# Designs tried in a protein design chat: miniprotein binders against UPF0696 protein C11orf68 (C11orf68). Part 4

Target 1, 235 residues: UPF0696 protein C11orf68 (C11orf68), of Homo sapiens (Human) (q9h3h3)
Amino acid sequence: EDGFTAEHLAAEAMAADMDPWLVFDARTTPATELDAWLAKYPPSQVTRYGDPGSPNSEPVGWIAVYGQGYSPNSGDVQGLQAAWEALQTSGRPITPGTLRQLAITHHVLSGKWLMHLAPGFKLDHAWAGIARAVVEGQLQVAKVSPRAKEGGRQVICVYTDDFTDRLGVLEADSAIRAAGIKCLLTYKPDVYTYLGIYRANRWHLCPTLYESRFQLGGSARGSRVLDRANNVELT

## First folded at step 34 (miniprotein; from gc with M14L)

Design gr
Fold by ESMFold2, last read:
Structure gr (fold): chain B 235 residues (1-235), chain A 80 residues (1-80)
Amino acid sequence: as target 1 above (235 residues)
Amino acid sequence: SEELIEKIEMLLWLAYRLLWKAFYLGDPEAFREVLELIREAWELLREAEEKGDEELIEEAEELLKEAEELLEEIEKKLEE
């Protein structure tokens, strides 16, 4: 495999979670201030550790936009992790149904659409479109990684409340496409992140539940969405 | 080889547990200290897998034990 690249990336994301975030919170900030905020903090220019010449002088873990209806609820993550440990010591089989049931039992139902873009105009434009969609109520919450010192692709995460609600996940995909996003999107339930389960895992679980590809004239939403578990096109 | 891989998987599981334990302490500096030890352990485990070198696995285990001891010390101080 790739020398534990997924483990390194996950740990970097956890470190970012613990650092300060740059947040536009529509629940407390007028929507008319969004464009000025986006211009001040483009994700291609906000640096992870506050490099000289950056808009930020201190470390930034994430740049985020919270919608009017955003109500954070991660569920019982620590209970989920404890049950996962107990399952592994029990000798019982680990299947995709096992993970789904654990997530349901512990109310860890959130997931996210992911997109990766290189720094520059396309990233900043994509983020601005997503941020607008969140403030206008079509999406609930999104975040984007700041620029790494070496450069490289950055990630935009668009969250949904319930990965078991297929229609809600597809609605979020549609809202992302309506914001003008044409790149590949992948959907990962948060349960896989909390349990450290990546593509090259010992249980052969697939952490990517859906893939969305932009397609002109292919469907009403302008995208083709594949259910990875059943290898079935949903659109 | 099969035994080597099993040892590596056990240590990767330990690293996962330590990383989350550090995260839940809520101390960003402590988390970064633990992460540095874990990254070094991951690099040793990668090299051990490539070369089939059990001595590198033992070095990685020592780093993870150091990370665990560091977390225990931090946890005790927070309970004071």
Scores: ipSAE 0.724, ipTM 0.888, lowest interface PAE 0.9, mean pLDDT 89
Fold by ESMFold2, fold request of step 36:
Structure gr (fold): chain B 235 residues (1-235), chain A 80 residues (1-80)
Amino acid sequence: as target 1 above (235 residues)
Amino acid sequence: SEELIEKIEMLLWLAYRLLWKAFYLGDPEAFREVLELIREAWELLREAEEKGDEELIEEAEELLKEAEELLEEIEKKLEE
């Protein structure tokens, strides 16, 4: 594929953010309604723009589940972006520590475990497991992309509220594995998304903080987690 | 050349700023209009980098200036 693929994908995700979402909100909806909701809106069949025969007749940007403890707080994103501009014009060095400090200073601490799956029963089963984990309180919030017209892979995002809290990030990985997820997971702090920093960036920063691989003989978490910055196994 | 690469990076930065400016306006139709111009600029910049063609860089810059002007008009209209 050509360069700038990440830029195109990020822009499409921004467009999706602005369209309507299908949300199961455990803060206002009884948990007993979850199974019916999942049956109405399988991510492999909810279409991005409301194709004929799909469960939705209008565009859907995301399908999401909010846990009972979900408290949305993106932090000072615009202040973060302004400070980033100032740093780039200052001539000061840009390092992973620089990004971490910016994120802390502006309280943009959220991040997400990502998994990519083709549309079909495997995707729908994975999403159902994640959604149940959110409603049961093991995870805070998750979303999944709807089916695109071209039928490419879809993404499930499982959010954590503080990427600097390594234990919390690892606990989310364990909860994902306990829900029966066996595919590769990657963890990306939201700060990189807000600053437009992708894998092929001029500062050689690595936006993926952790990788998680399922293994049969693993820890109680059922996974092997690699710290990509230091190339060190954590589990 | 190093000068060509630096110009491309400058325009990628401008595209990033315009995209977020469009996003913060909160108008999905306006965002898609701006994104169309930005996507075309990205393709020109990719081709310019591959071929070392400065004319394609100038074309991409013109598209990004058009996107910026469009955003300014939309922003004024929304303030009314």
Scores: ipSAE 0.712, ipTM 0.885, lowest interface PAE 0.9, mean pLDDT 89

